# VHH binders against StAR-related lipid transfer protein 7, mitochondrial (STARD7), part 15

Target 1, 216 residues: StAR-related lipid transfer protein 7, mitochondrial (STARD7), of Homo sapiens (Human) (q9nqz5r112to327)
Amino acid sequence: FQSSGVQHHPPEPKAQTEGNEDSEGKEQRWEMVMDKKHFKLWRRPITGTHLYQYRVFGTYTDVTPRQFFNVQLDTEYRKKWDALVIKLEVIERDVVSGSEVLHWVTHFPYPMYSRDYVYVRRYSVDQENNMMVLVSRAVEHPSVPESPEFVRVRSYESQMVIRPHKSFDENGFDYLLTYSDNPQTVFPRYCVSWMVSSGMPDFLEKLHMATLKAKN
Short names: E, the ipSAE of ESMFold2; O, the ipSAE of OpenDDE; V2, 0.75 times the mean of E and O plus 0.25 times the DockQ between their complexes.

## First folded at step 8 (VHH; framework vhh_5c3l_4)

Design y3 (from x2 with E103A D105A; at its last look DockQ between E and O 0.17; V2 from the best seeds 0.00; counts 0 for: pae E 11.7 > 2, unsure alone 62.2 < 65, placed apart)
Fold by OpenDDE, look of step 8:
Structure y3 (fold): chain B 216 residues (1-216), chain A 126 residues (1-126)
Amino acid sequence: as target 1 above (216 residues)
Amino acid sequence: QVQLQESGGGLVQPGGSLRLSCAASGFTFSDYAMSWVRQAPGKGLEVVSDISGSGGSTTYADSVKGRFTISRDNAKNTLYLQMNSLKPEDTAVYYCARDYSPAWAKYLEELGMDVRGPGTQVTVSS
């Protein structure tokens, strides 16, 4: 069964560099908050909020960009390696754009309630610029109403850019992950610390390990 | 820490030749494509040439094709640019960069991670 890899060339989402023309306000500088062997983590306050945007720059040399990319698209596999996932389902798929709407329910640290996310996911391979891009953005969907069981996260954005060192199919790449969400909790400083110290790094490590495992 | 240092620039007459070198350190040189980029007065950065990590693949800007040759010595962690038949329009600061892409460079710049050498001046004048 030769799975004809329908190269759905989704129309190049014009990287709407929506220049967040963030207003003339003082371009809040990125603050490095973590320096690890495989990645660095920065944060930046979001203007007008008590929230932070996070950015991770990392490098792997033992997996291919494609492998790392594909593992992130595999929701069923994620359920196996990400123990924080309570639910992860594709609720809608647009065949033309390749966009997917997902419902994601995740554990939060005790005593916080679990959170659920509804978001659209898009991915693309930019051959010209030699990059892979994964973008997620919170949306509302009529098929996924809020539940009293979970706290709905209404603001969520994630963008990952993968840059191969050599090629998409050779080991080695850099990646840049930009992430922000509003978990609807005044995260006590300790929760912020958790996200910075454990949440994101642990996720990336698990993702890397999952990629390695999938390769074998 | 990634370090790049260009050398070999100078003043040359039209039709002359120069050979630029770039010494690289702080990373596994052979794992990365390398690029020469240049900035002429009043112009933006332009990719001049790139070479794959293994050196098996090279690309050139149309403006330099047939005149410039990019090469690398992975054992010496050195990148080269042989420039022949130089023209006044080749006058620029030439930078060595690790796999330079304008789109990617923008991301790195925001983080202060855009790694280019300090550059070497090439002036082509009669």
Scores: ipSAE 0.423, ipTM 0.695, lowest interface PAE 1.1, mean pLDDT 87
Fold by ESMFold2, look of step 8:
Structure y3 (fold): chain B 216 residues (1-216), chain A 126 residues (1-126)
Amino acid sequence: as target 1 above (216 residues)
Amino acid sequence: QVQLQESGGGLVQPGGSLRLSCAASGFTFSDYAMSWVRQAPGKGLEVVSDISGSGGSTTYADSVKGRFTISRDNAKNTLYLQMNSLKPEDTAVYYCARDYSPAWAKYLEELGMDVRGPGTQVTVSS
């Protein structure tokens, strides 16, 4: 699609008509794969693979943005409510930037071996733009060498933006999550279907419940 | 199944008016921002106007400001475009579309709009 001019006050973002390019230079379009009461899920192919980048737009009206933000940062609490986690540890914290390096080991659907990730995360509360941001990406770290027990994932990115409906401490917000990885072995087609049918929806539902239970 | 059905187009003289409708089904209409887009002969799609899910926020292309009004009736699952003071350059097929993205684009890659209906022809000619 091509737009020849759209303006009004306040300024609008451009129309959402583009995807990533494939190996042949063609754009890849977002496909909506789930449309539920509390969130919508899209995916688009990652160029040169059979895997997808995922995007979630969600809304909650029964928890605060600050609780939702804090629950995602709390690695010990995540191990309690996310049954897929085998290990999740902070390896290093940079006190100047607030960046953290984590080691994350998680189950994958049978018959896939469990995967491990080494990633850096950063997070911030952007008061000027009235939002909270969490970003993560895969890195290498000398304190976490590869182990034969797990398949190391080297291409992982996650970004979440949270916008309050009112304030950070009142119920109600929207969020946008973008997520991709490459688990670096043959990925059976049922595992791709599982991500849409169970993996992502189950994670999002459990995150919501965990946020409700975290009280204040 | 998600469906969008445009109607209300026709032949009008310059300066005339038309009201377009888009009947939506198969999804929770009020959860989505909606857009009108048009395709003039030999041209690509142009976004004409957008409206938020609640109807509280609207935008317009500069070419139609002050002449077109977007609205919605969430009880009837219907999107509208009131087109006044029509000009020959408004001649196009008009489509309604769902908008998947909130308006904070500096943190987002662009999502595609869902143009699904057959469109409705508007012809402005003497």
Scores: ipSAE 0.000, ipTM 0.148, lowest interface PAE 11.7, mean pLDDT 76
ESMFold2 (binder alone), look of step 8: mean pLDDT 79; pTM 0.800

Design y4 (from x2 with E109A; at its last look DockQ between E and O 0.71; V2 from the best seeds 0.00; counts 0 for: pae E 3.2 > 2, unsure alone 63.6 < 65)
Fold by OpenDDE, look of step 8:
Structure y4 (fold): chain B 216 residues (1-216), chain A 126 residues (1-126)
Amino acid sequence: as target 1 above (216 residues)
Amino acid sequence: QVQLQESGGGLVQPGGSLRLSCAASGFTFSDYAMSWVRQAPGKGLEVVSDISGSGGSTTYADSVKGRFTISRDNAKNTLYLQMNSLKPEDTAVYYCARDYSPEWDKYLAELGMDVRGPGTQVTVSS
């Protein structure tokens, strides 16, 4: 009478479903990287990349919002005051939305190759909220194929908001510029520093000077 | 650095009056419109009143129109809110803000820029 001992296999430990802690994408905090008289510069890492988004807050009191806004829309004038521009052309315009597709070729610091951008630009004046907005975003366009002469920047976004102190036609405004791009080069830390320290600040200073010159 | 500091809040009975003040520094006060905004318990920020840089133009929320008066002294860099005929519904933290816009405020807040003061509590209770 061989008593077949039913070995009760202990129940397999229920795999604790590690609760997917919803990585609520902790919006990475902005880090101030520059504090100048007329503007401050912040950066934050872009999640999943080695890239940064930049934000500039600035104030001018010697030009009007409209003047500052208009200078940024004038591509022909930009070619005159921005020495880094190799090419800047409107390749398409939508009459209904007022959006434009632009091809922009720009010098990069030696020994880096020049970069070209294809992007859509849109602008608006919001009188109700007392703001001007200028937005640019990278796009592909069949009329602008890649060239071996330039490195195509495929990721580019820029947004500028202008807020008058008084009115669009009186001196004084604050602006907020948010910017990100992927120049497709692992910028040595040194180059990133250059872009932050010299690229954007220099551009803004030149833009301001161009605005002052256009006013006269 | 922009600094705003509210004062004058407190406990008052219904029908009573308070006068809020806001001391401003760190910017050319007269160049900016100023606002009073309030936040009641469990509610969002509400614009109470606005005043232009020169003080020549003012606006009021419908809920406070005829009862509240916004004013400014540019020589003293001070904003005021005279509150008369106070109601329990006026109970809130009151903030002084430079040219308040919810959208703009959000951007500046993300950068740690102060666009409003720490606020002053106003309680209307019987």
Scores: ipSAE 0.321, ipTM 0.624, lowest interface PAE 1.3, mean pLDDT 87
Fold by ESMFold2, look of step 8:
Structure y4 (fold): chain B 216 residues (1-216), chain A 126 residues (1-126)
Amino acid sequence: as target 1 above (216 residues)
Amino acid sequence: QVQLQESGGGLVQPGGSLRLSCAASGFTFSDYAMSWVRQAPGKGLEVVSDISGSGGSTTYADSVKGRFTISRDNAKNTLYLQMNSLKPEDTAVYYCARDYSPEWDKYLAELGMDVRGPGTQVTVSS
């Protein structure tokens, strides 16, 4: 994923590894915070902050994995269905690796200033392991210096893995999204609660609707 | 909830045979590839065999080719592993798994969303 409007608003800490440990040296466990018909949402705290890493497991049976994959890559379509996007541009494209560098500017809830992201996105179809993968990470790019109008997010990671139930071109798949973000300023606790109650669920529902309607 | 339950393990002499079964519930069985995965004492997990949702495509680890046969009955939501010519090296806990991969299993296990059964012990000895 690109960090979309709802996904951008939640507090995101420094990314944590499989050995995520608190100050006691123990691995933090995932806490389920939402269990809906089409997806489950977990989070785990980032040590020393009020921020969380998030993980979503979702299932859809009415769209294909390829449709879901392609909708997430289509920046022009994203600007049509995601009203929080101010700007979303491909800055650089490497056809050899399939990597793209994007500049993304998005609204954040009042009183937060709008945020901008410069990130590399990579995507692939792994036929041997029967999955599609989308990965994004914050990077620096000389063509996109910081602007005083926006708060530059410098610590952002997103990974989505999509596994078809049958084939990439038949309806039915599971997906797993792992997401962390550091908006680099004090993040009000009500925004953390909002992420679970509205932000992530609304984004995922809009993405599903956009996928269902797409012809790509 | 996804449930997988293995059966048919036990103690057998070298050269013997066993047939493992796995009963599946809580999901549309025919939509998913299934795997048999084993863990020998002190070892990591090894994929023994895979079978597609329809049953039309199978794969086997080199160590079991020609001796083991994976199959499924989608009408009964059951996965099978016929194990012939058993060797002491086949001693392990055998797990039935839904579309196993090491990366995917690791992700789901962290969430407590385990899509493997509890396993059945197979012991091949004297």
Scores: ipSAE 0.355, ipTM 0.682, lowest interface PAE 3.2, mean pLDDT 82
ESMFold2 (binder alone), look of step 8: mean pLDDT 79; pTM 0.799

Design y5 (from x2 with D105L; at its last look DockQ between E and O 0.66; V2 from the best seeds 0.00; counts 0 for: pae E 7.9 > 2, unsure alone 63.5 < 65)
Fold by ESMFold2, look of step 8:
Structure y5 (fold): chain B 216 residues (1-216), chain A 126 residues (1-126)
Amino acid sequence: as target 1 above (216 residues)
Amino acid sequence: QVQLQESGGGLVQPGGSLRLSCAASGFTFSDYAMSWVRQAPGKGLEVVSDISGSGGSTTYADSVKGRFTISRDNAKNTLYLQMNSLKPEDTAVYYCARDYSPEWLKYLEELGMDVRGPGTQVTVSS
């Protein structure tokens, strides 16, 4: 795998139970796999598969939490800075809940077919607890049937929590991203190795630069 | 490297007072909200008090309102907790943290991140 084919929105994180690794159905603990200046990356095996759930903790001091939040919601801007995006459009918006359904088509490394995602997202600003939250998960939608040209990813979850250092409109924040997907490849260990060595650092740097340039 | 170090705990009689300190290093202290969090024997983490980065906004748990005062000295990179009228139920290990949400602290601790200090013991007895 030679490219970062997936922008992840955080899934809801799963809590670990310490001391219960040998119990049936218990999840393994988080393993740190990268420790960089601006972010740390962990992974945890998904029971019964060769796939991992991932968690990123990152810090930026040169952009505001509101800028970072808004850049991730702006699908037209995403298409400008993420060269892997083939298609990204809002299919449906629920005016009451504010939930949106999106169709996202992205390049994957040759010889793999491009993948597509149909997902619902929801986002909120929690003033009382001083945080912003973005959550997404894969869904089915009758207006977006599967295409033989793409591999539909049916298992995708993403959760991001953003915590200001001061306020939403001043520079400085931490974020925690938890995500998983099943890109339906026969080489899951290759996906993990590539993601850790080049895909994740490249994506996070591009997102940071896009946030700096957005002027939202 | 981010480091937080608590001090000022000890043994005290009911009705007594203590002042806890937390020395901070490895980050721009004035940029961060700070919290005091405590853990009584056999119990989970409890948020005691929070203070904004500037020091202009504070909050307190109901159990300590009127008895405890959080403050900070940004020139000295130090967080304080003045504890008056101490009760046996205040017996706990007290931690300072660079975030005032106990759920956030617990989540990061599960990852093995050192996001709080090692704590200082406060015992209210005899």
Scores: ipSAE 0.013, ipTM 0.420, lowest interface PAE 7.9, mean pLDDT 78
Fold by OpenDDE, look of step 8:
Structure y5 (fold): chain B 216 residues (1-216), chain A 126 residues (1-126)
Amino acid sequence: as target 1 above (216 residues)
Amino acid sequence: QVQLQESGGGLVQPGGSLRLSCAASGFTFSDYAMSWVRQAPGKGLEVVSDISGSGGSTTYADSVKGRFTISRDNAKNTLYLQMNSLKPEDTAVYYCARDYSPEWLKYLEELGMDVRGPGTQVTVSS
């Protein structure tokens, strides 16, 4: 009568449910990358990408918020003062919302190909909160197919908030620009450097000068 | 460099009064609207009151309307907040800031550009 020794299989170790610590997406800290007389520039990595979001805080005291705001809306005037513009056209306008779809073609530093953007822009004046807002976002539009001549930028977002020191029609305001794009090229580190060192700062300086010129 | 320094806080009984002051330097004071903001324990920043650069326009949070008065002396680069009929709910650290919306202040905070003083503690308790 051979006593069949019931081998008690040791209980399988309870899989420690590694608590998915909800990686509360640690809002990546802004890194200051430029400090100029009239503005400061920060960047932060965009989670899951090799791209950066940029933020500019600036102050002007020699132009009004309205002047600075209006110059940014004037696409025809931009063609005159922004030498990087190859094309800038309003494709569609919604009269109800005031939104516009734009096609923007711009030079990029050699040897990079020119890029084109299709984006919707909207602007608003909030008198109650004493601010102006400009928003742009990339969109697809059937009237603007991709061209082999230009590299289409499919991801683009820009938001500017203008905060008067006094009023919309008196000199002096702060502005905050938040910007991101994906030029669909692995920007070599040196290209990223260009955007930070020359692209954005030069644009803002030219915009300021254009505003001053328009005032006179 | 922009500098703001609050003073005048303290312990007061319900129904009491305090007058806060903020000394400003490092910028043309009269060119900027100014605000009082407060932060209660466990709560976010709340804008209490705003005043235009000239002092000609003022706004108040509903919670303090009729009880608080914001004023400024541009010659002295000083902002004031007269607080009357204080309530326990007014207990907070009070900060002087250049005029920014709560959303704007959040953006500036994220950038390390929060332009406010170290704050002054106001405690309303029996």
Scores: ipSAE 0.182, ipTM 0.559, lowest interface PAE 1.6, mean pLDDT 86
ESMFold2 (binder alone), look of step 8: mean pLDDT 80; pTM 0.801

Design y6 (from x2 with S57R T59Y; at its last look DockQ between E and O 0.52; V2 from the best seeds 0.00; counts 0 for: pae O 2.7 > 2)
Fold by ESMFold2, look of step 8:
Structure y6 (fold): chain B 216 residues (1-216), chain A 126 residues (1-126)
Amino acid sequence: as target 1 above (216 residues)
Amino acid sequence: QVQLQESGGGLVQPGGSLRLSCAASGFTFSDYAMSWVRQAPGKGLEVVSDISGSGGRTYYADSVKGRFTISRDNAKNTLYLQMNSLKPEDTAVYYCARDYSPEWDKYLEELGMDVRGPGTQVTVSS
């Protein structure tokens, strides 16, 4: 996490290597899979799996970057607008670093069982680099052991960078979301299809709507 | 689709002046800070100057302070750089960019998004 620092940026994509190593063809290259009015969606394969890492570039001009940032942090509000959430609770907060551990339980598409995530998140406003950053990754926590009720996701990473057009408190910004997980499913192709057709687009649309409602 | 096009470069004598222009389209120009970025031979990219969307705030690299002036005309969607008292050290390709950030722009380039114009050459030589 970004302990005391505010200058972290999205990680660099893997560089092409030389020597007797294989090229990182389509796994290193982003493929566009959706081009919508407010956002574009790319994916690239995760080595050795049927799964993908996803990247979204999006733009909104009717809400402020701070409103968009804050709505994503508000767990009680998330439970009101996201009908897929079964549980979303802050388990632990480190007041020194500002890092939080959360337990998130969410519906998955029929016929898959609901999944749960234990993740640490960290967030910051970087005035010098004119951006806001939210990062999350899966962790283990003694207070939240696995339950037979849910399928535990052990690989989960998310990073969002938000750059204002003007200021953090005026309408207009671009964002870049990088996301991956392993939902631990025997239906990996179904999950990949669902992510592109419904999962990511629906989440982004509902997040925008929720931000608009919180603004007004 | 975002488009940026630089013009106004050329060959000038030391102490001379040039004015660069950048025509912008495909986005709401007045909402964005704009940057002039240059690349001298054998060197990396250097931010020369930035200007806020309204034009109310500017930044200049120390090497150009007092000699260069950034401005914008939001009615014409055009960014300018007035370069006075030019030195051989100012020789570079000059690029127009939306609020240039090295890491952010690199990630966008990897997605196939254009983040700068094609550039205009400025050569300062006796």
Scores: ipSAE 0.533, ipTM 0.734, lowest interface PAE 1.5, mean pLDDT 85
Fold by OpenDDE, look of step 8:
Structure y6 (fold): chain B 216 residues (1-216), chain A 126 residues (1-126)
Amino acid sequence: as target 1 above (216 residues)
Amino acid sequence: QVQLQESGGGLVQPGGSLRLSCAASGFTFSDYAMSWVRQAPGKGLEVVSDISGSGGRTYYADSVKGRFTISRDNAKNTLYLQMNSLKPEDTAVYYCARDYSPEWDKYLEELGMDVRGPGTQVTVSS
């Protein structure tokens, strides 16, 4: 009675075809977080990080695109209306491209240390598409080493696009600001809340007021 | 909220005519240039015509020049497109847009703020 040991070959593990879920990089949708009279604010998670990108869409009818644009370029004037500025200096200028390297030191909410930014700024007027563009991006510069006094923000990007309702020199325009930074702090939820609730809105309001004041 | 609503589309034979209308609300209509844009099957958005806020300046794509006429009634917040001598290649969804610019509108679209209407279908067929 030769007991033919039917070697039950264990069923070959069905190769779980890991469905290559084509991580169609589902561009995370913008979430509206603020709706105010003059602007709306959205946020979007940055993939692979705990950080957010922010976008502001706003409209003004009482100042010109050129006025609003020029106020943002005036670093000396900004020191007068922006109380959070500790330092703001142009450290280098490229004559050919018009690009500038800036060192910006700013107060952060207590108990956070002040932050400093080194970034390149470029602006352009696109007459064909009837837009003004201001772009800033973090850079390293040998003349501005890190200091123990401030927390260096190494990742910073800002883009503002201004679209006139009529012309660059007539009142009325829409703007779109896209912003992201890594302040090197796990922003407690309360800090994120501050940026959304007070930081960006307050800045934009002050910028608007500064523009109005400069016009007069 | 900005609202645009197109009407007047339909089926027409080659050589026929249609008049499109766009009702606008939620913004000062006269402060903005207005555009008609169209999207044919399998093609991207194309600017057909635009008109300045005052109505004093107009633009037409070469493909529609001499056949189409853009106009506006600022008192009625309405944009019009008279389309004459229609051709099969004019078959598209036609949209009314506030100061259409592909470079600008892409950002608004991402935010769900696309400043165009739902569109009206124009079909030119024998």
Scores: ipSAE 0.117, ipTM 0.538, lowest interface PAE 2.7, mean pLDDT 86
ESMFold2 (binder alone), look of step 8: mean pLDDT 80; pTM 0.819

## First folded at step 9 (VHH)

Design z1 (from y1 with Y53W T59Y; framework vhh_5c3l_4; at its last look DockQ between E and O 0.01; V2 from the best seeds 0.00; counts 0 for: pae E 17.3 > 2, unsure alone 64.5 < 65, placed apart)
Fold by ESMFold2, look of step 9:
Structure z1 (fold): chain B 216 residues (1-216), chain A 126 residues (1-126)
Amino acid sequence: as target 1 above (216 residues)
Amino acid sequence: QVQLQESGGGLVQPGGSLRLSCAASGFTFSDYAMSWVRQAPGKGLEVVSDISWSGGSTYYADSVKGRFTISRDNAKNTLYLQMNSLKPEDTAVYYCARDYSPEWDKYLEELGMDVRGPGTQVTVSS
């Protein structure tokens, strides 16, 4: 596949240009929250809640898209590089749909209790459209009931699309991560702000470093 | 340094109106979402309203929906809260806060992870 004129600039989320009354149900504008060297972070309100959906655009030129994709899927490697993971295991795999159900238990910033997630994920490599996709969302699973030791996160969605600059096996790609999360906190604002303001950048930096180490 | 200064509080009768203002300095105001947070006597902090950096989206607590209106003037670095149909339950100290995340909960112990002002007292009584 030869690509000419493909734009590698970060995609700008389309903002509403029509003035609107504040009413739930109208499309909301993406607001930039961070503009860092390796990525940009935006947010927009989730209809019917006071929570936000987040979007990250990032670019790396020193690792391959396949390395980046595979590092995220390897649960044993994730436990080695992500010190916040308490537990991460595949509960069930459906070979017909290609879906997996995972149980993920993770530390949250002090003094918040640790959280756990039960989520289904699906991933694919689409060579015809030149992209890799990872999609996850929270589900319930009878083998993983809620535990009093952790706060169960019941609203979680994540989608990552990875587009190579050239091929899946050569350095260079863009990625777009869209996610929403409700950590179900009664804690002070500073705990919530820590999660958004520092958690995502720290995760992305650790993921990049883990990908680079896996390359070597 | 970053500074936020609230004004416009006072004593008002039930059913009355007040307009709170918050003057901001020391940062690029138009880059940040902003919030109003209140603390009633003997109670915890409550997020009253949020507004996005552009003013294009807003959030209101259920207790104030339809009565309060948040707005901002990015040219004047000022955040506003128009408070109509005031009730005794609205009696509180009102704080202006710089905020990236409007994911508040009802039982905030403290507000101040980023920046907030010293607050302005609103008292609704006859």
Scores: ipSAE 0.000, ipTM 0.127, lowest interface PAE 17.3, mean pLDDT 75
Fold by OpenDDE, look of step 9:
Structure z1 (fold): chain B 216 residues (1-216), chain A 126 residues (1-126)
Amino acid sequence: as target 1 above (216 residues)
Amino acid sequence: QVQLQESGGGLVQPGGSLRLSCAASGFTFSDYAMSWVRQAPGKGLEVVSDISWSGGSTYYADSVKGRFTISRDNAKNTLYLQMNSLKPEDTAVYYCARDYSPEWDKYLEELGMDVRGPGTQVTVSS
């Protein structure tokens, strides 16, 4: 009478498909990451990515909106004050729209490779609404193929709104900068830290100083 | 979720005192500057007082200097406002705010980035 030991196979744990229900379009909340005298920095995660969108709210009282605006448009001057710039060139200009296509190559923190951007830039001065706007967006351009020397950033967006306290030609204004890019690297935590702790703040400080210098 | 909750408001006579408290949760309280702001009837929001993350630096509006004292307990995630020698002009809703900036308040509100509590009513009246 051979007792057939019914090996009770323990039930395979049902893989709880933790339904990634987090896919609902819940507007991701902005997080303040930096509070400085002249600006505040916020970030929010971009849904479906490991990337962040950044917003900077800032104010200056010692330069005019027009000065600050013009310095940002001057690519040749930027090459002088921004040491991270390897290349910055206008490759195309549309006379009708005033749009410019730019090729921008920039150093990244070691050991990361340099990145290059191809983007269209547009700007406007709205006197009626007392504001200046500068917008950049990544584009493809046949005259600027990818290079093995640089990592092409294919997703890039920047928008700056400048609001004078008084007028375009009097000291004092507020600005909002919205920025996002995909540098094609899983930014190690340290890279994110760089962007938040040194990259953006340093850039803004240098831009401010460049504006002050240009005024004199 | 970031939450701020004010308490300690009420009705007081001129010359009286109140102590407001703000309980913070959902963020690292010790990493942020905190503010008390107020809105009087028919007026806009104004900063009453600011305190740095460590409590080492403080700011007071001219209208409250010498009368109000801002403080914080980072271990308790709590912000305080001691209000002495209260005046009818101090009548307002008082809000606890994380890193409040009056210049950007309207934009922060529109963007849903403004972090304030629901407010507590302070009424100074004879």
Scores: ipSAE 0.022, ipTM 0.297, lowest interface PAE 6.7, mean pLDDT 84
ESMFold2 (binder alone), look of step 9: mean pLDDT 80; pTM 0.810

